# Miniprotein binders against q9bqp7: the designs that were tried, part 23

Target 1, 240 residues: q9bqp7
Amino acid sequence: VPQNWFPIFNPERSDKPNASDPSVPLKIPLQRNVIPSVTRVLQQTMTKQQVFLLERWKQRMILELGEDGFKEYTSNVFLQGKRFHEALESILSPQETLKERDENLLKSGYIESVQHILKDVSGVRALESAVQHETLNYIGLLDCVAEYQGKLCVIDWKTSEKPKPFIQSTFDNPLQVVAYMGAMNHDTNYSFQVQCGLIVVAYKDGSPAHPHFMDAELCSQYWTKWLLRLEEYTEKKKNQ
Below, E stands for the ipSAE of ESMFold2; O stands for the ipSAE of OpenDDE; V2 stands for 0.75 times the mean of E and O plus 0.25 times the DockQ between their complexes.

## First folded at step 17 (miniprotein)

Design u5 (at its last look DockQ between E and O 0.02; V2 from the best seeds 0.00; counts 0 for: pae O 6.8 > 1.5, placed apart)
Fold by OpenDDE base, look of step 18:
Structure u5 (fold): chain B 240 residues (1-240), chain A 96 residues (1-96)
Amino acid sequence: as target 1 above (240 residues)
Amino acid sequence: SKTEVEVYIWFEGDSPEELFKAIMRLVEKAEELAKKLGATVEVYWLLEGDEVFIFIEVKGVPEEVRKELAKRLAEEAKKLAEELGLKVEIEVYTKS
């Protein structure tokens, strides 16, 4: 049990998931300061097991692709991920603010992969927007806040080259999502609350993306785990 | 007592190529320094969006060597960041 319990949901905010659709999604810039990011907290608190699994994956990939091949692979994965997020931001942005859609960004297997998910996405509230938890003192940049199948979610988009669960970052993705939720729910820059999370894994080959929906109960469970990670991080910093 | 140094390095930049270059150079430097100092080094890295996280674990080093190695790794990371136009954050933990 976390020593410093803090709720994921803000009782002072209305649970009305269906607040009026803002005409324009929020895009709050990330202020870089001494406050740790969600990603930093998670990375510095990885378990020995997680590190070990990651290393095993890396060694396997190097064995399969060679060192140079692995370097190229890693570079390509990074670039593809970035382009995918840019394309999604463009797609989810209001049409009036759409800069000339680079048609090339839209012609990807990843975009094809998420088409069926995008059909169920509406009411976009935020895109690439910073969140800060004022009490717990962490920050993050969330991909998207929107309604998925009528439920307001923090949506996190992930890319995978193969429709296999071996996304390196998948281990802590649920923690990342709930961390963003908790921060947003207690960030004064936001007037609404989220109760659900969604992780979408897009595939390079255009095969249907896999949605991982997180209801309020599941989010609460992962929130406890997140708090423990945050405490571990904080303790580690005090002993530095 | 297993004396260990943990170095955490974050690079942020818009160029995947430069981020990767930073990773490779830092790995090489860490291995070089470890060899020179008679230490064992393990390097782990993760790419997430426009950020790369690098974890360097150095084992089997005396306290004096720990401090020096951590300092050199941090300096190298800063140099790489400056050269490649990257943002850098560094955290060093020493375990006795």
Scores: ipSAE 0.016, ipTM 0.329, lowest interface PAE 6.8, mean pLDDT 82
Fold by ESMFold2, look of step 17:
Structure u5 (fold): chain B 240 residues (1-240), chain A 96 residues (1-96)
Amino acid sequence: as target 1 above (240 residues)
Amino acid sequence: SKTEVEVYIWFEGDSPEELFKAIMRLVEKAEELAKKLGATVEVYWLLEGDEVFIFIEVKGVPEEVRKELAKRLAEEAKKLAEELGLKVEIEVYTKS
């Protein structure tokens, strides 16, 4: 149990904005400060067990591909992820018509993979938007806030070449989602809040993406784990 | 503790369902044995593609009991691999 617990939800905010969908999603610019990012906190608080498992996976990949092959593989995965996020921002932005989209950017197995999910997405409130938790002192850049099947969610898009049918297979992604949620719910740049999360794992071959929905109870459980990671990070920096 | 006993298990297969089934049955067996022997176990795993990497820590009991628990978990992993048609590798570590 964290020593300095803080609520994920803000009781002074509605979980739904005005009745009509917003015409332009929020895109708060990311300000890189001394304030740690969600990803930095998670990277610097990986358990010895997580490190061990990732190193064993890396060893297997290097055996298969060689050192240079593995470096090229990881670089390509990063590039594909960037292109995927760019395509999704374009698709979900009401300011960009189909006529203004780069058709090469949209030709992707990953985009095909998420089509069934996108049909259930509406009411986009934010895209590629910065969040800051003033009290807990961390920052992030969320992918999307929109309704999924009628529930307003922080949505995190992930690319994968292999199936991830279980939420546990997504490692720290649930912590990332709830960290963004907690920050947004307490960020003065936002007038609304969210109580649900969605992790969408899209596949290179176009296979149907796996959605991992997180209701408020599940978000609260992962929020507790996030607070422990943030507390551990703070202790490490205090001792540096 | 001075001597932590850790079990590393690698499975390979073409079915994420069978790989995940192996994980869950190992977790169940680890909890059963922990209760029986008064031990604490923690199970960590990574599923990537057609491979699962599993790491189990055994704590809270004498080294002899930790090693016996590790042997039982290794036996269960081999049994699961046979039942589910998976390849398996197992390593047991002692650390000071």
Scores: ipSAE 0.364, ipTM 0.769, lowest interface PAE 2.6, mean pLDDT 85
ESMFold2 (binder alone), look of step 17: mean pLDDT 81; pTM 0.782
OpenDDE base, look of step 17: ipSAE 0.014; ipTM 0.259
ESMFold2, look of step 18: ipSAE 0.176; ipTM 0.660
ESMFold2 (binder alone), look of step 18: mean pLDDT 81; pTM 0.792

## First folded at step 18 (miniprotein)

Design v1 (at its last look DockQ between E and O 0.67; V2 from the best seeds 0.00; counts 0 for: pae O 2.0 > 1.5)
Fold by OpenDDE base, look of step 18:
Structure v1 (fold): chain B 240 residues (1-240), chain A 96 residues (1-96)
Amino acid sequence: as target 1 above (240 residues)
Amino acid sequence: SKTEVEVYIWFEGDSPEELFKAIERLVEKAEELAKKLGATVKVIWLLEGDEVFIFIEVKGVPEEVRKELAKRLAEEAKKLAEELGLKVEIEVYTKS
């Protein structure tokens, strides 16, 4: 049990989405300061097992591809991920703000992969927007806040070359999502609350993306885990 | 007591090529230092967006050498960041 328990949901905020669909999604810039990001907290609190698995994976990949091949692979993964997020932001942005859609960005297998998910996405409230949890003292940049199948979600888009049919296969992504939810729900820059999360795993080959929906109960479970990671991080910092 | 040093390095930049260059050079430097000091070095890195996270764990380092190793790694990271036009953040943890 976390020593410093804090709720993921804000009882002072209405669970009712404000009926006014904002005409324009929020895009609050991330202010980099001494406050740790969600990603930093997660990275610094990885278990020995997680580290071991990552290293093992890397060693295997280097054995298969060679060092130069692995570098090229990683570069490509990075570039593809970046382009995918840029394409999604463009797609989910209002038409009036659509810069000339680089048609090349839209022709990716990852974009094809998520088409069936995008059909169920509406009411975009935020895109690439910063969140800050003032009390718990962490920040993050969330990908998207939108309605998925009529439920307001923090949506996190991920790229993968391997199938991830189970949420357990998404590593710390559930923790990232709930961290963003908790921050947003207590960030004064946002007037609304989210109760659900969605991790979308897009595939390079255009195969249908896997949506991992997180209801309020599942979010609460992962929130407890997030709080434990945050406490571990905080304790680690105090011992410096 | 198995003295361990954990060094966390974040590089941020717009060029994946420069980020990878930073990773490679830092890994090489870490391995060089480890060999010189008779230490075991484990290096992992993650690339996310425009940021590279590097974790370096050094084992078997005497207490007197820990601080120096961490300092040298941090200095190397700073130098690389300057050379490559990257932003850099560094955190060092010593476990006794």
Scores: ipSAE 0.383, ipTM 0.755, lowest interface PAE 1.7, mean pLDDT 87
Fold by ESMFold2, look of step 20:
Structure v1 (fold): chain B 240 residues (1-240), chain A 96 residues (1-96)
Amino acid sequence: as target 1 above (240 residues)
Amino acid sequence: SKTEVEVYIWFEGDSPEELFKAIERLVEKAEELAKKLGATVKVIWLLEGDEVFIFIEVKGVPEEVRKELAKRLAEEAKKLAEELGLKVEIEVYTKS
């Protein structure tokens, strides 16, 4: 139960595009400042179970691959993740010829994996765009705001090397989505709001990605959890 | 268990090789300082986005040296960032 509850939705905003809305997806530049980002809050408030699971996974990988093998593996994941996000931004950008895109950028199992999701995505409103919650005092950089199967969503793209049909090991993904959503809904740079979220897990082998749709009720439930994490972070800062 | 010093470090860069060098050197420094002070150290790191997140927890640090330990770790992180051409962000928490 957060001590400083604040609503995720803004009653003064429409779910539908305003006539004054831009026709090109928004890309608000991120301004680094003293206020924390969503990722900083979540990383500094990890539970003991999250830490245990991460360390167990790391030790398992080191046992299987060796120290050098694990470094190579994590380096590849790092680089592939960057290429994936760059490719998606390029694909979802306003009309460009396919010739203007880096062909190597488009050739990956991860891009193949999301093709069936992308056919259900339309009306892109923001790409790689900064959000700020001025009242709750946090910032973020969201991946995408677009319609998924007719519902306007904050969409977060994730990668996985092997097919994993469950999301139970991604404890903080829903918190990231709702934190971005709440910030966007109360950010003066945006004239519209979203009530839904989508987490898409893409696979290296090209297997169909798994979507995790979050309706308004589920978003509200995770919003409460996000507020508790933000409060925990704020309390930690007071004891600095 | 009670944690006496917590250091959160983020290095940002395009080169995984330089990011791993920063991790390795920072871990070495943390272990060196902890050994000299008779303290224990735990380091957790992961790569996310275009950065590495590093969490350093040091236990058994006398209160009179707690701020100095945190300062030395932050200084080492800044030195590594400059040497390796990385951006760095640091947050430090000291517990009693």
Scores: ipSAE 0.637, ipTM 0.863, lowest interface PAE 1.3, mean pLDDT 83
ESMFold2, look of step 18: ipSAE 0.494; ipTM 0.822
ESMFold2 (binder alone), look of step 18: mean pLDDT 82; pTM 0.798
ESMFold2 (binder alone), look of step 20: mean pLDDT 82; pTM 0.798
OpenDDE base, look of step 20: ipSAE 0.306; ipTM 0.718

Design v2 (at its last look DockQ between E and O 0.03; V2 from the best seeds 0.00; counts 0 for: pae E 6.5 > 1.5, placed apart)
Fold by OpenDDE base, look of step 18:
Structure v2 (fold): chain B 240 residues (1-240), chain A 96 residues (1-96)
Amino acid sequence: as target 1 above (240 residues)
Amino acid sequence: SKTEVIVYIWFEGDSPEELFKAIRRLVEKAEELAKKLGATVTVVWLLEGDEVFIFIEVKGVPEEVRKELAKRLAEEAKKLAEELGLKVEIEVYTKS
């Protein structure tokens, strides 16, 4: 049980998202301060088991692809992920703010993969927007806040190359999502609250993306785990 | 001593190529130092956007040697960041 309990949901904010479709999604810039990011907290609090699994994966990939091949692979994964996020931001942005859609960004297997998910996405409230939890002292950059099948969610987009669902970061993705939720719910820059999370895994081959929906109960469970990770991080910092 | 020594390194830059170069050189340096000192080094890295996270664990040598190795790796990371025009954050964690 976390020693420093803090709720994921803000009782002062209405559970009913004010249905006013914001005309323009929020995009709050990330201010890099002494405040740790969600990603940093998660990275520094990885378990020995998680580290071991990542190392094992890396070794297998190097064995299969060679060192240079692995580097190239990783580079490609990164670039594809970046382009995918840029494309999604473009797609989810209001048409009036659509800079010339690089048609090339839209012609990807990943974009094809998420088409069925995008059909269920509406009411985009934030895109690539910073969140800060002032009390718990962490920050993050969330991908998207939108309604998915009528439920307001923090949406996190992930790319997976070919049928090996080995997203290295899959281990802590739910923690990342709830961390963003908790921060947003208590960030004064936001007037609304989220109760659900969604992780979308897009595939390079255009096969249907896999949505991982997180209801309020599941989010609460992961929130407890997140708080424990944050406490561990804080303790580590005090001992340095 | 069962004291664990872990080096956390974050590189930030606009060029993926430079980030990968930093990773490569740091890994090579870690391996070199490990071989020289008879240490075992575990290196894990994650690339997220414009940032690279590197985890380095040092084992198999006395605590003082582990700490020295960690220090040298941190210095190398700083040098690499300067050379490649990257931002760098480094944390050395010792747990008994």
Scores: ipSAE 0.316, ipTM 0.717, lowest interface PAE 1.8, mean pLDDT 87
Fold by ESMFold2, look of step 18:
Structure v2 (fold): chain B 240 residues (1-240), chain A 96 residues (1-96)
Amino acid sequence: as target 1 above (240 residues)
Amino acid sequence: SKTEVIVYIWFEGDSPEELFKAIRRLVEKAEELAKKLGATVTVVWLLEGDEVFIFIEVKGVPEEVRKELAKRLAEEAKKLAEELGLKVEIEVYTKS
């Protein structure tokens, strides 16, 4: 029950762009701003219980790996995620030829894991593109906007080292997706809007990725929760 | 009372089905006991690889009821681990 509700969708925009849309996906550059990012808002509004649980997990990892081993582990997880996103951007970009792509980025279990999902992805409209919500004052960098099984989605790619899901942000992936969606739908750099979301969990061993589709109603429900987190963030910053 | 009663549970296993079944049944048991005793419980969990980390906070009732609820949840977690073939570690904290 946010104090100042704002709609996720923009009635002045089409959710089904013309088939003659530009053939090059948008990549709006992320600019340094004083306003918060989606990931910062979510990080700064975790509950005490969530923070405590993550710290207990961290301490167990340190006990198992040592301090230096944990640093190496976290650096490798970050690098693997970065390489995965770079590979997906390269694969989904129509301007790059196969000869110009880094073959090492394409030789990973994560890329194998998503192949069956990529067969259902078409009409790529944006890749690694900045979004900004001027009214609500937040910014983000979305992974992909494309059609999945005929529905235009904000798509978020996640990695896991085992067939079981591993989520980098433990509780908040749907909030991240809808925050990007709301920002894009109200960003003057974009002429279209998106009403659906997709979270894809890819596996290091190449096992088939798991897609999690979010229709417009589900997105609206999570949007309300995002607005509460943004409101909490704003109130927290007034006390600093 | 200012005494917090917290149950931390770690399950480990090769079956994601059984790990999620353990979470579901533990949440159901926590809600059942909370309703029966008039308590409020908050359950947060994190799945990481073959492990599940669970945090259960018990509030809204006298300290001795909160301790009894935490004890019953710890016993249920041990029972679930045996039934589902999971490894388990349990810690119960009383913090003022």
Scores: ipSAE 0.015, ipTM 0.461, lowest interface PAE 6.5, mean pLDDT 80
ESMFold2 (binder alone), look of step 18: mean pLDDT 83; pTM 0.810

Design v3 (at its last look DockQ between E and O 0.03; V2 from the best seeds 0.00; counts 0 for: pae E 7.5 > 1.5, placed apart)
Fold by ESMFold2, look of step 18:
Structure v3 (fold): chain B 240 residues (1-240), chain A 96 residues (1-96)
Amino acid sequence: as target 1 above (240 residues)
Amino acid sequence: SKTEVEVYIWFEGDSPEELFKAIQRLVEKAEELAKKLGATVKVTWLLEGDEVFIFIEVKGVPEEVRKELAKRLAEEAKKLAEELGLKVEIEVWTKS
């Protein structure tokens, strides 16, 4: 139980957008990060078990690929993730139809993997958009806000080379989603709020992506856990 | 609290039943040794697919005893892996 609890939802904010017609999804620029980002908070508060498992995975990869091979592997994974997000932003933005679309990006296994999910996505409100929680003092860059099967969600896209990887689980991903959600719901750049989340894990081989839907009750459960991580981070930095 | 020892044990195998047996027997051994030596242990484990990871924290005894306890746990883990047809890897972390 966090000592500095704060609600995830804003009761003074509507669940539906204003009557204005923006014509494009919101894309708020990420500003200077004097305050911590969601990913920084989560990285700095990993458990000893999580750190150990990540280091063990790294050591096994280096043994197999060599140090230079491992660096190339991780660089390629990052690039594939970036390309995946760029492709999704292009696909989900009507104004970005053919302007910046690379045909090779659209032929990736990851894009094939999410096709069945994208058929259920509509009403895109934000893409690659910054959020800031002004009271709790953290920032983030959310992937997407859109309706999934009729429910407005903060949607987070993840890439995975293997189904259900041992080290790369979705455990901290729910914390990312609710942190973005709470920040968006209290960010003056947004006129609406979101009560649901969706994590989509896409696979390199094109296998059907795995959606993880989070209703408001589950989001509230993870919000409490996020507040504990943020509190832990703040305490560590205060004592330096 | 006194200084602590952390034991990390990884088992890999195709039989989830044998992986669970390894967890159960190692937890029982850790608790037995802790009671005998007056130590406090906390065991955490994660099983997914063909792999299990076990993390054991040892507190409440002098460092020499914690190192001996960790050594005995590592020996038990290797014995269990052989008996159950599992692969095993072990790392022991101590404070310097």
Scores: ipSAE 0.013, ipTM 0.360, lowest interface PAE 7.5, mean pLDDT 80
Fold by OpenDDE base, look of step 18:
Order: structure tokens, then sequence, then C-alpha cells
Structure v3 (fold): chain B 240 residues (1-240), chain A 96 residues (1-96)
């Protein structure tokens, strides 16, 4: 049990989206300061087992592709991920703000993969927007806040070359999502709160993406885990 | 007494190529320093969005050289960031 428990949901905020849906999604810039990011907290609190598994994977890939081949592979994965997020931001942005859609960005297998998910996405409230949890003292940049199948979610888009049909296969992604939720729900820059999360795993080959929906109960479970990670991080910082 | 050093480095930039250069050079520098000091170095790195996270574990380091090693790694990371036009954040943890 976390020593410093804090709720994921804000009882002072209405669960109902305020009727004034901003016509334009929020895009609050990330202010980098001494406050740790969600990503930093998660990375610095990885278990020895997680680190070991990642290293083993890396070594295997280097054995298969060579060092230069692995670098090229990783570079390509990174670039594809970046382009995918840029394309999604463009797609989910209001048409009036659409800069000339680089048609090339839209012709990716990843974009094809998520088409069936995008059909169920509406009411976009935030895109690439910073969140800060003032009390718990962490920040993050969330991909998207929108309605998925009528439920307001923090949506996190992920790329994968391998199927991830189970949420357990997404490693710390559920923790990232709930961290963003908790921060947003207590960030004064937002007038609304979210109760659900969605991890979308897009595939390079255009195969249908896997949506991992997180209801309020599941979010609460992962929130407890997130708080423990944050406490571990904080304790490590004190012992420096 | 042998001390463990953990160095966390985050690079941020718009160019994947420059991020990879930073990783490569930092890995090489870490290995060089490890060899020189008779330490064991393990480097783990992750790419996420426009960021690279590098985790360097150094083991078998005498207490006297711990701070110097951490300093040199941090200085190298800063130099690389400047050279490559990257943002950089560095944290150093030491375990006795």
Amino acid sequence: as target 1 above (240 residues)
Amino acid sequence: SKTEVEVYIWFEGDSPEELFKAIQRLVEKAEELAKKLGATVKVTWLLEGDEVFIFIEVKGVPEEVRKELAKRLAEEAKKLAEELGLKVEIEVWTKS
C-alpha cells in the first residue's frame, strides 16, 4: 500500500464533460523543470528483471542483425513511431488547423492499423498536451484525450512489430496512462476529468490495432502501482 | 570499498540520427572509462518519442574514483548534447 495515497479521480470535478466542449483540442506546452516526468519515474524504477529482459532482447537483436543493423532497425522504429504520432495528431486535429497533410504520413501501415479505432474516437479534447500533478509533483505529455466508444479516455498510441493482444504485454504503458489521468484530473489547466484509459497498439503491417480499454476500476488498480513507483523514485532521490 | 554508480541520461531532439549518435558516443565513452578504471559497465538505452534514455551501471569502482567517473560521464553527455544540438538531463546515483 502506498504510504502517500492520493486519489486518481478528483471529486471536485464533474464526471460529465462540461457542455462547452472546446471546439479546439487543448495543447498545453510541456514546461521542463526539476519536476520528474512520468517517463523518468518509470524508467528509473524499472525492476532488475525488466532491465534484464530488455538487455537480453537487445543482445538477441544485435546477434541477429549485427550492431549496425540493430542501430538502423532502432532508428527506423523510432522514426516510424514519431511519424505515426504526427500523423495521428494531424488526423485528430480540427480540419481548419490541418496544415497541408503530408499525404505520405497517412500512407503508413500503422495508420491503416488504427483506422477501425479512429472510427470510434470522437470529442477530442486534448492532443499532445502537458499535464502536471501539483501535489504528487510529476509531469507528463499525453498523446490524446478523446471519447472512445462514448467514454472519455486518455488515449496512448503505441507502435509494435509484434502482436500485443493483452494489456499485460504492454509493460508499463498502463502505468503511464493512469499517471497522465491522475495528473490531468488534478491539473488546474483542465476543467474536466477522465475515468478511463485506452492503449492502442498499432502494427506496421496494417493489421488491426489492439485496443486495450481500461475502465475506472482497472485504472484504480494501476494507479496504486503507479503511486508505489513514484514513492520508490522519491525515496531513491532522497538517498542520493 | 567498491561502489556502484548509476548514471541516467536523457537526450531529447528532433533528429533520430543525432540521438543515435549520442547513444553510440556515450556508450563508447563509458566503455573506455570502464576499461581505464578497471570497472564493469552495463549500458541500457531506450528510445521513446523524441527522447533517448540511457542507463549506465558501473560496478567495481573505488570510492575515490566514483565521483570522478560520474562527473566525466556527465560532462561527456553535456558535450555530446551541445555538439549534436540536443537537450540533456543527467542524474547520478551512487550505491555503497
Scores: ipSAE 0.018, ipTM 0.445, lowest interface PAE 5.3, mean pLDDT 83
ESMFold2 (binder alone), look of step 18: mean pLDDT 80; pTM 0.787

Design v4 (at its last look DockQ between E and O 0.56; V2 from the best seeds 0.00; counts 0 for: pae O 5.0 > 1.5)
Fold by ESMFold2, look of step 18:
Structure v4 (fold): chain B 240 residues (1-240), chain A 96 residues (1-96)
Amino acid sequence: as target 1 above (240 residues)
Amino acid sequence: SKTEVLVYIWFEGDSPEELFKAIERLVEKAEELAKKLGATVRVMWLLEGDEVFIFIEVKGVPEEVRKELAKRLAEEAKKLAEELGLKVEIEVYTKS
């Protein structure tokens, strides 16, 4: 239990869109400053076991691929992840020039993998948009806010090859999602709030992506774990 | 002696080749400085999104050695970012 608990949801805010809300997805620019990002908090609070698993995985990959093979592999995964996120932002933007947005960008196994998920996605409210928790003082950049099967979600897109070479522990991704939710719900740039999360794992070979839906109760459970990580980070900074 | 993390470094860029070069050059510099200053270091890294996160762990050495190592590593990271066209952020911790 964190020493200083704070609610993930804002009881003073409606979860229904205002009639004056724009129909174009929000894209609040990220303003990097002294306030820590969600990613920085999670990176600096990794456990020794998380670090050990990362190093073990690297050693196994280097054994299998060689040093140069490992560098090429990691570079390709990095670029594929970037292209995937760029393609999704393009697909989900309400613009008439999707064909001119790079047809090669739109052709990948990962994009094929998420097609069945995208059919359930509607009402896109934000894409690649900054969030700030004004009370807890952290920032982030969320991938997407949209309805999934009728529920408004913060949606996080992940790529995966088998095996999964660059992914931080799967357990931290739900923390990232709920941290974005809490920030958005307490950010004056947003007039609405979100109660659910969705993590979508896309596969290189085009196999159907796996959605991980997080209802409000599950989000609240992960929120408590996020608060512990933020508290740990704050104690480190305080004791410099 | 306890091992402690002295430096966190974030490089951001569009080119994984340049990000990887930054990692390799920083590791080499850290090992060089460690030998000159009588310290043992380990550089660990993770690529996430559009950035690489690097943390440098040092084995228990006097405070003045830790400060000097951290200062030189921070300066090297800044030079690498400028040379390779990367953005960089650095946090240095001398107390633990």
Scores: ipSAE 0.412, ipTM 0.764, lowest interface PAE 2.5, mean pLDDT 82
Fold by OpenDDE base, look of step 18:
Structure v4 (fold): chain B 240 residues (1-240), chain A 96 residues (1-96)
Amino acid sequence: as target 1 above (240 residues)
Amino acid sequence: SKTEVLVYIWFEGDSPEELFKAIERLVEKAEELAKKLGATVRVMWLLEGDEVFIFIEVKGVPEEVRKELAKRLAEEAKKLAEELGLKVEIEVYTKS
């Protein structure tokens, strides 16, 4: 049990989006400062087992591809991911703000993969927007806040070359999502709150993406885990 | 001593090429220093978005040597960041 418990949901905010919410998605810039990011917290608090698995994977990949090959692979994965997020931001942005859509960005297998998910996405509230939890003292940049199948979610888009049909296969992504939720729900820059999360795993080959929906209960469970990770991080900092 | 020194380094930049360059140089430097000092260094790195996270574990030498190695690695990371126009954050932990 976390020593410093804090709720994921803000009782002072309405669960219903205010009808007065602007039609334009929020895009609050990330101000990088001494406040740790969600990603930093998660990376520094990985278990020995997680580290070991990642190292083993890396070693295997290097054995298969060589060092230069692995570097190239990693670079390509990175670039593909970046382009995918840029394409999604373009797609989910209001048409009036659409800069000339680089048609090349839209022809990716990843974009094809998420088409069936995008059909169920509406009411975009935020895109690539910073969140800060003032009390718990962490920040993050969330991909998207939108309605998925009528439920307001923090949506996190992921790329994968391998199927991830189970949420358990998404590593620390659930923690990232709930961290963003909790921060947003307590960030004064936002007038609304979210109760659900969605991890979308897009595939390079264009096969249908896997949506991992997180209801309020599941979010609460992962929130507890996130708080423990944050406490571990904080303790490490104190002992530094 | 089971005590280890852990060095966490984050590079941030818009150029994947520069990020990879930073990784390569830092890994090379870590290995060089480790060899020179008779230390064992384990290096893991992750690339996420515009950030590179590098984890370096230093062991196999006295605590003072581990700390010195960590310090040198941190200094090297700062120099690399400056050279390559990257943002850098560094954290050093002692784990018993």
Scores: ipSAE 0.019, ipTM 0.497, lowest interface PAE 5.0, mean pLDDT 84
ESMFold2 (binder alone), look of step 18: mean pLDDT 81; pTM 0.783

